# Miniprotein binders against Pentatricopeptide repeat-containing protein At3g56030, mitochondrial: the designs that were tried, part 9

Target 1, 310 residues: Pentatricopeptide repeat-containing protein At3g56030, mitochondrial, of Arabidopsis thaliana (Mouse-ear cress) (q9ly43)
Amino acid sequence: STVNPNPTASPGRRTCVEFDNLIFKAGSSGDFEAVRRLLNSRVVNACFNTTATFKFLTNTDSYSSSLEDLRRILPQTDAGYTRKHSYETLIARLCKLGRIDDALVLINDMAIGEFGLSTCVFHPILNTLTKKNRIEEAWRVVELMRSHAIPVDVTSYNYFLTSHCYDGDVAEASRVLRKMEEEEEGVMSPDTRTYDALVLGACKSGRVEAAMAILRRMEEEGLSVLYATHAHVIGEMVESGYYALSVEFVMAYAGKDKRLDEENLGSLASKLIKRKRFKEAKMVLKEMSVRGLRMGDALREFHEKNVLQS
Below, E stands for the ipSAE of ESMFold2; O stands for the ipSAE of OpenDDE; V2 stands for 0.75 times the mean of E and O plus 0.25 times the DockQ between their complexes.

## First folded at step 5 (miniprotein)

Design QB4 (from QB1 with R54L; at its last look DockQ between E and O 0.70; V2 from the best seeds 0.00; counts 0 for: pae E 4.8 > 1.5)
Fold by OpenDDE base, look of step 6:
Structure QB4 (fold): chain B 310 residues (1-310), chain A 96 residues (1-96)
Amino acid sequence: as target 1 above (310 residues)
Amino acid sequence: STAEELLREMERLIQEAIRLAEQGDLRRAIELVLQAAEKMYEFARRTGDPEDRLLALIMEFLALMFEQLAREGDVDEAIELARLLLEYAREVVQRL
């Protein structure tokens, strides 16, 4: 009975973390051929790049040389998805480093090389610029997209919209939406992020009733409400002193998603406690308990002391 | 058409709201601006046009912001939003 111990120890599928660590070591040592091989191997192993993939690239003395080496090896990666995904990941890293000009250089590399330039490649750039309130530069990037016959999508406009709404600039926010309406390449429909931005704008302006009206419209359109959207409303309600209303709000939306409920009710309870609104906080915590929602340690302690011992 | 009547009424309501706001009658101005936004939504529902629906959303947002500004006593800013609403309303009317 020759027990053929076929130790097909399938070499354990390398995890995304393992690939990131290997790429980090290779990139940090200047072995960019290894980086190239690992980028190729990663996709073959169904492990996508992460925000940590190019973490070895930092704003240090080695930045310029490392970027040059990356620009050299990226065109040598496997054509199609591997190459495109590698560029996208690196562009996102450059944006995180605040190296927008270098990100635009890579966009140009992709254009010249025909490496599958698309709208999504510009998203990190637009997001970074708009978050930094570099709005004019962001619009120049939009024009760059158009010059390459790349369609401007709702996501792209939402970055501008979010920025203006964050600043409470209602007029500019409306102008962005108007540009979406006037888009020549087709009818743009607002999405969950569009409505989130409008709710944010209302909240930043202290306009809870307006935020609620926009939420109602979002629901009428059949759009799923984001956690962030609820968080804006809850935050503004508590900040504005609408404690009873905040409780009513979270209760009205409770029961659809346990995780969302844990976040909403937990966040509200924490905010109420910080504001010394103990009556309302106790109501929220009681509801969390009744629903079997997970409480953080601080909330649990408060609940035990003030709700269960009372 | 009933659709054209809605848009013309929308424009009229916004114009009247601006006048009322300038006169200090913010309460009535708010009512008219909100009515105007509702007329735009009714129009968009009738046409089913996604562009009209987006415009209705824009106008609703502006109307709600106008209401809040007016309630807070920020009359000048409120009037600016109402003027922007009027601009959009005129553009839609001109497309008919």
Scores: ipSAE 0.543, ipTM 0.825, lowest interface PAE 1.1, mean pLDDT 91
Fold by ESMFold2-Fast, scan of step 5:
Structure QB4 (fold): chain B 310 residues (1-310), chain A 96 residues (1-96)
Amino acid sequence: as target 1 above (310 residues)
Amino acid sequence: STAEELLREMERLIQEAIRLAEQGDLRRAIELVLQAAEKMYEFARRTGDPEDRLLALIMEFLALMFEQLAREGDVDEAIELARLLLEYAREVVQRL
């Protein structure tokens, strides 16, 4: 969320954004001693690393030399939170760049240096590998976690679950859930992301009624339904030609969350227009207008020409 | 105990559902598979174990997929899911 924190800074105190900007400039110019100093000093100013901290590291000709310089200076940052979090942040950046082997090297650096490995450093690696369908490598990473006595959590399993669900492979998704159930280390309970993956799986296999039933169970269990979970169901209804059902679905959930309603009805109206389902699209747009929901420019133009002129 | 009997009943219901589906009695097969899923949820509620909630979710997901596949005429695919469900039910009963 884009929220500017009220200024409580003392004269000379820098913000997290200011530190990220300084680190970007230092890293871009190859001044890694400045990067090291800035990583240390931001803790003194009660700041923390963000997704932008290592943004200067990109897939360019300087990548290998910049990474080697970072590997040299990170062990020289202040021990404890600063060092651990800097490694965690860099590993996440490497995963975004697709540099999985380099991320694994950093995990080994953390293990050898005894810098405090935790489950969260493995999450971006598992997420990236499962999204690329590199499932065997992802399971080897799980074995690496076990070799370091790092508990395999629900989030880790959810990455495998989501991958198989995206492929519509219900049987393999069920086998992943079975492995989760057999896990004896730590508390293993299905969460919002587990149910989201199953709704996705039902949708990707073309079973929209089963998807709706799982969504209802998620609600009965008291879990918060993600906006993305509604989007899976709406998308599959339209993809499969269940236009009337899609209208009924968004209407049934309307009136509880205005922002969800804007997303659900707006997305559905756009999809129906693309499919030339103008009767259903007009019904959705009329309901948006009646409820006072905001429309994007394209939907407003269509509504003015086709609904308000009728 | 009553909890043990719920798990044994669940296994028997799934086994009978597969037999009925193979014989073309899809309505009764669907009823039995859904009943089996509900018995797993009842077992999970009685134990209060978070891990039993995962098994209940597996049973319900497979039961719901079975129901829609069977209703849409994808009987062979539905039976394959029911067999996976039976495999899981048997493993849980063997732990009693």
Scores: ipSAE 0.607, ipTM 0.860, lowest interface PAE 1.4, mean pLDDT 86
Fold by ESMFold2, look of step 7:
Structure QB4 (fold): chain B 310 residues (1-310), chain A 96 residues (1-96)
Amino acid sequence: as target 1 above (310 residues)
Amino acid sequence: STAEELLREMERLIQEAIRLAEQGDLRRAIELVLQAAEKMYEFARRTGDPEDRLLALIMEFLALMFEQLAREGDVDEAIELARLLLEYAREVVQRL
């Protein structure tokens, strides 16, 4: 009867944060053999690389410093998932640093070494290029993907779409959507980010009715409108000075989800107060009160002083 | 044949809207472009095809932006957008 009821219980394991800290110390001290060992052992410990894994690599280093050592040791990591994920994480770090040419060098390293290029390794490159409005370079990266028989996915197209919509270039945005439809591997379905980009484009054009129509289509397709999408739309409208439109947007959309309403109206009220748009802010706070929506302490204090006159 | 009639009418509406916009009748051009987008939406509902639903979204987006450009007096840009809308419409009609 003396049986261990949990024979698969794991021994103590390092955390992903602990591995990142150890890699940071090793990389900062130039111990790249330790970096290689830690990249291998973290996978054995069921830990994935994170955005912190290569934080020791900075723009204060020369090209031939830490990066060259990483280029030397990454091929020597355990084959398969470990090596592939290490390249992916390093490429993402280089993109965060704005070092796109270095990221492309690593793409070439992976191709020559036959380490298994995939679509996800290109995502941070496309994201960075499109955010910097380097659209022609981003399309050349798409051509590079195709030259390696790597499929272009919805996420990849969404980077282009978001960039064009942010610039208000609706014709180019529509052409990106058509390319998504025409993809040879079959019809590519829009996702929540696709709709978020179109809503952004409509909002930047000052047409809240268009944004509402797109949101209705998104809901009809069964896609959830993310809270981040609403916050971005509200922020863009206020930053662009479209105060009346921003109020109209949140009022027209309100009533569908109480948590969403609390976030949207609360965020708008806070932004209007910060920009000294007190008349508009009071209208939003009165609506929050009428609908029974929760307010943060700062909003509640403003509401009591300026709306209720209590 | 009702679905085929929707697509043929959609194409005619866009063609007429372009001609009206070139003549300066922007109010009527806007009405026709919005009607064309609605026809595509109705067609997409009948087929249930994800491709058709995506095209309906594209056409609604373009139609709304056409209205904005036309109302702001950017007629040449509005006509360029309407011609893109017509291109997409013709591709759908050709599948008939």
Scores: ipSAE 0.180, ipTM 0.632, lowest interface PAE 4.8, mean pLDDT 82
ESMFold2, look of step 6: ipSAE 0.136; ipTM 0.597
ESMFold2 (binder alone), look of step 6: mean pLDDT 82; pTM 0.821
ESMFold2 (binder alone), look of step 7: mean pLDDT 81; pTM 0.811
OpenDDE base, look of step 7: ipSAE 0.542; ipTM 0.825

Design QC1
Fold by ESMFold2-Fast, scan of step 5:
Structure QC1 (fold): chain B 310 residues (1-310), chain A 96 residues (1-96)
Amino acid sequence: as target 1 above (310 residues)
Amino acid sequence: STAELLLELMEELIQYAIRLAEQGDLDRAARLVLIAEFKMLMFAQRTGDPEDRRLALEMYRLAEEFEQAARSGDVDKAIELARQLLELAREVVQRL
């Protein structure tokens, strides 16, 4: 079976917003001693850092001074969860701002201070570098992980895989898969996101049959298929002229999730109509009607004029 | 190489079709063979190598025979034809 996330009661939005507002005021006024106290007290009150916690940090002329102050107070926060989570949150914020070098400085601070450096700290950096196609720098970050004995996990490799697959670079995607197999510190098994990236790559390369085979393998391994994965396959089938196959695909996967069915059949019908494949479109719309699936206004009008009145 | 992923996926399609045929699900097995067949035909049309084209067209012929065996409900013949398809697909891989 799959491992479910540990369900924890989400803190009230108002409480987290209150802490974020207090930290914003303190940080904006340069009161970093107050920021330190607020970070310490947050966990005690069962509240946690959010994407807005360090929102006072922006790309302005005074930003570097604020970062220096944060580097000074973060080592003084309570050891353990509070300190580790505050570093992780700040690193994620710096990555969103495109300040990769600053994020790497913080990782070095964590390593020197032994402040709980872990795999999760590196995820936003790898994600940002691979999305910007800075692949060589991303691999240097992987080497930095290894130098600190931090395990390179499936999520880390998935960032590389997704980047290469998005570009249709099957050769580089295959090289990443080989590196996953060569991992010495743990067993690397493809997960749902690994297969989604492979399906995306097959679709971007025009390999509909390959995408179908990958999707079938995911299901045989008991992995859940993402809604996005279906969208990749349907889109590529239609673009490549596999109209009959796209209808069969959508029909074969219908009946398990009403929302997915509405999305899949509705999207397919729209794409078929745009390509003037009216016979296939009518089949899809009739099936939507039989299954009681909701249609958007344009599809409903087409169905009423061309299927129900025919 | 760029062909490695595609050929691994073609092998998976054919292997899965064999397993479905062994379970008596010839209808679903035929659908998977059809997908593999179409890709083999596309490969044959795009290759400039006469031997690769010959092998791809031979795979296409076997896929057609598989569809006929599946429609007639001949499980044993369908399984044998699918195994022959798998061997030809692997021969194409070795040539790339």
Scores: ipSAE 0.000, ipTM 0.122, lowest interface PAE 19.0, mean pLDDT 76

Design QC3
Fold by ESMFold2-Fast, scan of step 5:
Structure QC3 (fold): chain B 310 residues (1-310), chain A 96 residues (1-96)
Amino acid sequence: as target 1 above (310 residues)
Amino acid sequence: STAEELLRLMELLIQYAIELAEQGDLDRAALLVEFAALMMRQFAEETGDPEDRRLADEMERLAREFEQAARSGDVDKAIELARQLLELAREVVQRL
C-alpha cells in the first residue's frame, strides 16, 4: 500500500512516532517505495529516525527479502543527512537482531556508494559485539574502521572498556586504556563514559568506596554523571549486600531530576524486593510516594499491599 | 587475585594521569590519582603488610599534594608528583 505522510505536522517526539507508525505499516505490507518516500519526507518535518523506525524488520521468514528491498531503496533516499541517518538507524536495528554480518554488508554499501560513512555507524556493532563478549571480532571491526580512515573515538574504546570492567577483567581494561593513550589520530581524553566504566570496574572489583569517591569528585568538578553510572553503583551495592548504603546513595542524589529519581528509586526498590530486603524496600517506596514519583505496576501493587496497608 | 589486578590497573591509571597532566587536564588527572590511592589503601588493608600500609600512606600524601597542585594550576608540580606516584606504584607491582 501507498502511505502519505502529513508534511505540515509539528516537529517533535509525536511527529517522529507518527512517521514511525507509517513506516511500520508500509514495511510490514512490503511497500518499500512508501518507506523510501516516508524517510525523505520525515526531514521536511524536522523529524528524525528513532529506534522504532525499522521495527517492522524482524527475524521472520520475510527478513531476507525485506533487507534486500531496504538495500535497494536506501541509495535512492535524499543524499546527505537523510541517507546517512537511515543507514545508521538500520545498522543499529540489524545489530539488535543479532545480524552482525548484514550490518557489515551495509557498511560496505555505504563505503562503496560514498554515503557518508562515519564513526557513528560502527558504534552499535562494537557495542553489540563487546556486550556478547565477541572481543576478537570487535577488534577486527576497529581495524575495518582504520582501513576506511574512520577515526577510532573515545566512544568506540569505551565499549571495550565497559565490557572488560563489567567482567572484572582489570588486565584487559588496562590494555584498552593503553591503546587509547597510543592513539595517533588525535588526543584522546576520558569522557563521562570512560569514568562510568572506571566506576563500574571499581564496583565489580568490590571497591564501592572508590566508586563513590570518583562520583563525588566528578560532581565537585562539574562533570556530568551518566544515568547508567547510578544504575551500576546501585546494582553493585545491592549485589554486595550494602543495602543501607544503597538507600542512602539514592536519597542523597534525589530531588534534582524527577525522571532519574523514578529510575533510581524504582530500580532500587525492585532489587531490594527481589533480595527480600522488605524494610529497606518500604523506605524507598515511601520516599517515592512522598516525592510524587511514578511507580511501575509491580511496585505499585507491592506498595499498596505492604506499605499503605501497614 | 583481584586486588593484585587492581594494582596493575593502578599503575596504568597513574601513567594516564601523567599524560593528562602534560596536556593540562589536571582535574581529570586528579580523579585518576585519587582512585589509584584508594586502590592501594584497599590492597594494604587486605594484606595487612606494614610495608603496603606505608606505601598506601605515602601514595595518599602525594595524592593530596597533587590535588593542591591541580587546584592551583601548577602543571609542572602536578607532573612531578604524578611521576613520584608512578615510582611508588611500580614498587608495589614489583612486590607482586
Scores: ipSAE 0.000, ipTM 0.179, lowest interface PAE 12.8, mean pLDDT 76

Design QD1
Fold by ESMFold2-Fast, scan of step 5:
Parts: sequence; structure tokens; C-alpha cells
Structure QD1 (fold): chain B 310 residues (1-310), chain A 96 residues (1-96)
Amino acid sequence: as target 1 above (310 residues)
Amino acid sequence: STAEELLREMERLIQEAIRLAEQGDLDRAAELVRQAAEKMREFAERTGDPEDRRLADLMELLARYFEEAARSGDVDKAILLAEFLLLMARQVVQEL
């Protein structure tokens, strides 16, 4: 799915939407000189290209001719940030369309023109290839980065980690993590998303104890724990039959963030009810009530019904 | 030779280099990649076009990286670099 990089209702978002609409109309009508002009004027108005900037480019009969026109006009945009960011945005769009070979052609265009080829240009390609489990091709892109003396950053390695972890291949994920640590010291340190991927991998492989150990390491490192990381652990505990442990887990982490608590205890209660684990579910719902946490309609109905029956 | 012949010879040399690299003959592949870069340089000198000179500079850089991969016996990296060079060569030939 396409995500707007500016998700707030700030003044900058409104003007970016206006420029996206103008570029969509120009591109859809084949007026690529207007597209070039709009890309240039966008920066003057403190606007950024978004995931919607090249949305007029789709997998239709006009794809090839539109891409040819874009390749012609992009070198004519203002040098520096405007040109570099326009290439980066188009490369991301081509990756979303599955046009990996065309994205690599644009990287060649950037290298030939010396348009500021950088690590972030390769991110959408690595993300797309790893999500499609095309791991060998993704590693060849990493070698392409090295051939251009482009540093392979933690984000690049995180795509490989997430892919292996999603498949429950903790051994391959560990190998990638070791490669990250063997890179130059102080430049590449595992971040919150690195550990989230490892927790996901441990959970997908049914290794709840390993997932909890990784989560504790994140806390010892002083890293922020994502709500998603807790969701991975809770989900796997329930799927693996660790009902009592799941209750202990959410209780132990409760009291620091009311929103997280509502999500963790609410999700756990729902999962326990679906599994017919009513004793544990009632314990979680009682704790939600004691802590003043909000319950969704289904949970509130279940809680009221069971209070009357008990 | 004509400028057009230089570009077509460049493409042919890169295709042969890929074939040799796939067979593990990295030394000969590196020689052909160097020759391909020389053909692009000659083309750029004849046109006098700054864009062609930039392409020649980039192909020379990639040829040096190919030589480094060949010296270290990194077949996968060598093939990737040669495939990238072929992509570049084909684009230039198409624009003739």
C-alpha cells in the first residue's frame, strides 16, 4: 500500500497534495514538460515529493512511453535536491509496480549523470526483493551498492532480517546480524526495528523463550519497544498454548503506557476468548477494569455477561 | 570505425565478458570489460558530448571494480557488474 510520508494536516501537507494533483493531471495527459516544471517549483514552495507524486505511472499500455518521457525530463530538473529526490521517488514507484529492472536503469541514469546516488535510492529495491523472497537478487543489489562505494546501512540489512524472521529462519537472521556487527564499528548498530524483526522471527518459529530474551535485551540496550513487538510475543504465546505466561507478560509490562496497556490487554483478552480460555480472559478483563482501561464493545459485553453468571 | 560501430562492438565485448565470467574465466572477462570501456571512451572523444564523457568515466570505474572482483575471485560480483555494464551499453546503442 502507498503511505503518504506527511500524514499530518499541517500546511505543508495541503500544498504537497495540490502539487501531487497537478502532476497527476499533467502526467495523465502526457504533458511531461509541465511535470518537469511542477517538480522544479515544488521545492520553492517547501513541498516534498510523496508516494503519490508519480501515481499516474501504472502498469498500462502507456507505461513504456511514460517512463521514456520521465527519463528524458528528469535530467532537466533543477540540480541538487530536486533532481535527486525526483529520481528517488520514481525508483520507489517503479518498485511498487514490480518494475525492478526499470528501477535499476534509473539508478544507472543517476550514476552516469552524477546526480547524488546514495544509500536511500536502494532501499525500495531491497525492500521489494526481500518481501518477494528474491533473496539472491537482493544480495546482488547489495553488491551493486558496494561497487558504487555506497555504504550498506542498518535499514538495508533490516530488510533481510525482516524477510528471514518472517519465515522463522532465525539462523539466517543471526547470520545477517553478525554481518551488521562485523561492519565498521560505531557506524552500524542494531536499532529498534532490527530487534523487532528478531522477535518476530523467534515468534514465527515458535520460540517464545527466545523472543522474550530478545525483548529483554532491547530494554537493557535502552531501545524503544514498538507496540508491534509486544503484539508478536502475545500472539505467539496464545498460539503456542502459553496462556498463563501471556497473562503474566501483559501484567508485568502494564502501568507505563495506557494506550499500550489497552492494546495489549484488549488483544490478549480477545484471543483468549476465541480460544475458550475463559478463566484467563476474565483475569485480563478484571485487570482492565481495575486499571480503568477502555474495552471495545465485544469485550465489554463479554465482561458484563460473565459478571452476572459468576 | 564509425561511432556507431564503436558502441556495437562495446555491447558485443560485454556480452562475451559475461559468458566468460559465467564459465569462471574472470581474467579474460576483465580484459574484455576493459576493452569495452576503451570503446566508450573513443566514442565520447569523437562526439565531444559531456554526457558521453560522463558515461565513459562511469564505465571505466565499473571496469576497475570488475578487475578487483576478478582478482579476488568473486564471480558473483563480477557477473553483476558485467550485467550492469550490458544494461548501460544497450541503452546507449538504442539511443543511436
Scores: ipSAE 0.000, ipTM 0.073, lowest interface PAE 25.7, mean pLDDT 77

Design QE1
Fold by ESMFold2-Fast, scan of step 5:
Structure QE1 (fold): chain B 310 residues (1-310), chain A 99 residues (1-99)
Amino acid sequence: as target 1 above (310 residues)
Amino acid sequence: TPELLAEFLLLMMEQLIQEAIRLAEQGDLDRAAELVREAAELMRLFAEYTGDPEDRRLADEMERLAREFEQAARSGDVDKAIELARQLLELALEVVERL
């Protein structure tokens, strides 16, 4: 560690949060030369842009010069990583605000200026459009990517998969998966998020056995299963009345990750109690106790009164 | 091992037909008909993916049975709906066995 021998004489290195606060103040006051300088100096201090970097941009900016001022200064930031990442962060912020047309203008600026336009620049746009079920517009963005010879990656397709799977539209999800397979062989391999989306789709359709089979295939492929994937399966088992199977499922996956076990068994016990499936709930709570897993206050109280009584 | 798409399509198709049988046995023919239609659509996607003429024939047969199921559902003929759903399951199992 380096000690600052005189804090009054040496300011020290700033954090990413401190840079975000300075950029927020500068942007809010219209000092875009300070914004440009801060974006440049951030990389020198080993800090990176965050989701808060352009937080001074809002929907009320429609009648301010903030976006146009940013379009003027961003080409003047240091070439390479700094400029590329600043455009990426601003595009992400505009997408979060629902300002899709403005984000597309910045993508065009990146293309014309040769500022390192790449696949990841399009991720926030595809994510936002698919989450809002603006699917036709999202496919037009994919066409824009192809027109710039930018590869459409697994993450891009996963946004479409997740959207259709969330709606339980297995047919449309399958059409997306087929499009993924039509990409160049070996560069479009299903990943953890692809399998998670398909498990979600099977669950949303009420097909618990299919969800379990896909989860087993995911494990056979050597992929790490997300906590969210377990939550999808557990939730749907309970919703569909597969109470005994839900207990068997959480027991089968127990013993590998204490946090996952606490989440899985705790969530299942709570859901079973809500459904008045006390026999199965007591089995889960006993297992939590045997494994030394933490219980929330409500589960601990239920366990003491109903399971620990001799 | 089948490709992920092929396995996903067949798993979902078979399970949708199984649930349609259960719903038909409970007299819920409208919901059963929805699942039968979805299963037929997944079989069509599978046939298009494989390009196999036999899979296309099986998809055509499943669509025919699905239409007959909708007619039975509209007329409230539970016994016929159950019979058609069992025929759909037999056809689905034939497709699965061909992997």
Scores: ipSAE 0.543, ipTM 0.850, lowest interface PAE 1.8, mean pLDDT 85

Design QE2 (from QE1 with F8W L93Y)
Fold by ESMFold2-Fast, scan of step 5:
Structure QE2 (fold): chain B 310 residues (1-310), chain A 99 residues (1-99)
Amino acid sequence: as target 1 above (310 residues)
Amino acid sequence: TPELLAEWLLLMMEQLIQEAIRLAEQGDLDRAAELVREAAELMRLFAEYTGDPEDRRLADEMERLAREFEQAARSGDVDKAIELARQLLELAYEVVERL
């Protein structure tokens, strides 16, 4: 379960936002003792660091000063979860800024100080490098993980797999998948993100039938299919002209989650209307009506004029 | 159930070859040759994965057919290219039947 210190409509988020605002003000003004105190008190108040916690760290500031101040105070934060999570969050922020070398310096700080170095700190680095197609550097980071006796997990390999799949490079994606299967037993079981990447790869290469087969396998393995995975298939079917198949697909997967059904059928209907595939769009809207699915205003208006009045 | 890698490789090989046939029928031999080459590469990866001598034989055969396809594509021989692609599809079915 999630720790929720404030059970309002935005449980925990507003409190975390307030800590982020305080840390932003302190960091922007160069008050790093206040930053250190706020990082410590955040955990005591059952709040956690967010993607905005180190937002004051930017590429437009003196690139050396703020990071060096953070490197000085982070070892002085409370040992255990607070210190570890603060390093993880800062490394993620540096990666978002494209400051990979600085992120690697922090990993070295964690290793030398024995500050709970784990797979989590490597994830944003691998994600950033693979998304920027800096693949050789990403593999060097994998070797760095091995040198620190950090197991290379399925999430780490999924970044490589997703990158190659996004490019439609089926051969290279297959080599990554093979490396995953050749890893230590019990560490490299394909998960929801592995299947999502393969579905993406099949779609990007224009192989809709392969994408559907992998999606079926995902369900047979007992994994929950993500909205994103359905969106890949629906988008590629429409892009490739498989209009009738797209209708069949969304109907075949309907009936398990009303909210996802509304998104899948609504998105498909909108795409078909934009492509002027009114026959297929009307079939989807009629099915939405039959299933009691909510339509946005534009789709409801189209449905009333073009389906219900006929 | 076959391993995920095996199913992925076989599905993609089949789909690439089917698309190569369609492209060859439309006279787009250059793009068809690219897909045939990719399919042969996936078969090689499959053979390396299984270590099975029969799968290695099938990979060798697909590579041979892919080279012949490129020759047919360079000469603009659409009928020969389509026939070679169909032979590649039959090899893909042979691999699937062994699974």
Scores: ipSAE 0.456, ipTM 0.801, lowest interface PAE 2.4, mean pLDDT 84

Design QE3 (from QE1 with A6I R86L L93E)
Fold by ESMFold2-Fast, scan of step 5:
Structure QE3 (fold): chain B 310 residues (1-310), chain A 99 residues (1-99)
Amino acid sequence: as target 1 above (310 residues)
Amino acid sequence: TPELLIEFLLLMMEQLIQEAIRLAEQGDLDRAAELVREAAELMRLFAEYTGDPEDRRLADEMERLAREFEQAARSGDVDKAIELALQLLELAEEVVERL
């Protein structure tokens, strides 16, 4: 037996939100010496950069001079975690703004200055380029990684895989998967996101049974199936008119995770109601009730009027 | 269990051919031809991955059948298209049996 006393109150530290607000004000006013000091002091206060830290950077021409100021002060931040994390956060912000060329300039700055360039710095760039279907440029970024001896990891390949799978381009997805498997054996192991992408590809191609088989293989490999992976299968079954199969699918996977069950059965019931498949929808809602699963307001109202009173 | 790439290629190829048969039976030969062409492309990727001479021969045969399917589709010959699609399915099953 152990009795853990409540932690004593620590002196108030600035929150990540408070640091983001201070950095936003300093950056917006052009006080980049204040930005530098705030970035340094943030780590001491156990706070880290967020997606909002460099929010003062925008796509307007007037804010392009802010990037030049940031390039001057970032090398002057405390070496190690603070400097590396600040570059990573800024690169992610530029990618979100679609300013890919500017992000690549910062990567070059990190390489020249030896500021801890690593695989994760390239992830936002690859993600943005593949989502915009700028695949040729994305492969050039992979070549840039290789030129700096930065390993191309499963996450990097998953961006390409997901992009082709989203388009239903199974052949291109397979070529990416082949590149992954041609890496040194055991180094590039397919992960949860790899399987999610392949299930998505099968679904976008209209191959529901292939999607189910890949899900089964994912489970055999000891990987937990993502909520998103189930959502891809359920969505495609309903879109393609496999209503009875969709009910059977959610029932077959029910019983392991209450939150997943609530999401799967609730989402399916809602989609079936919209398609006016009331018989199947009632079966799903009845099962939700039997299993004690929570329903949103709309489903609860439908269930009370159409299932509980039938 | 086969490597993920092999399993994915075989699953997709088989289901594309099955859907092509269904579309051909409904008289939708243009869409069926697109699926048949995709299945043949996946078989070529499979053969390139394995490097097995027998898999390369099967890929060559599937490509030949896919070209004949396209010709039947252009001429509107539903019966010939269905016959060719069934032959493609037999080849896909032969590939699975060799694993």
Scores: ipSAE 0.394, ipTM 0.804, lowest interface PAE 3.1, mean pLDDT 84

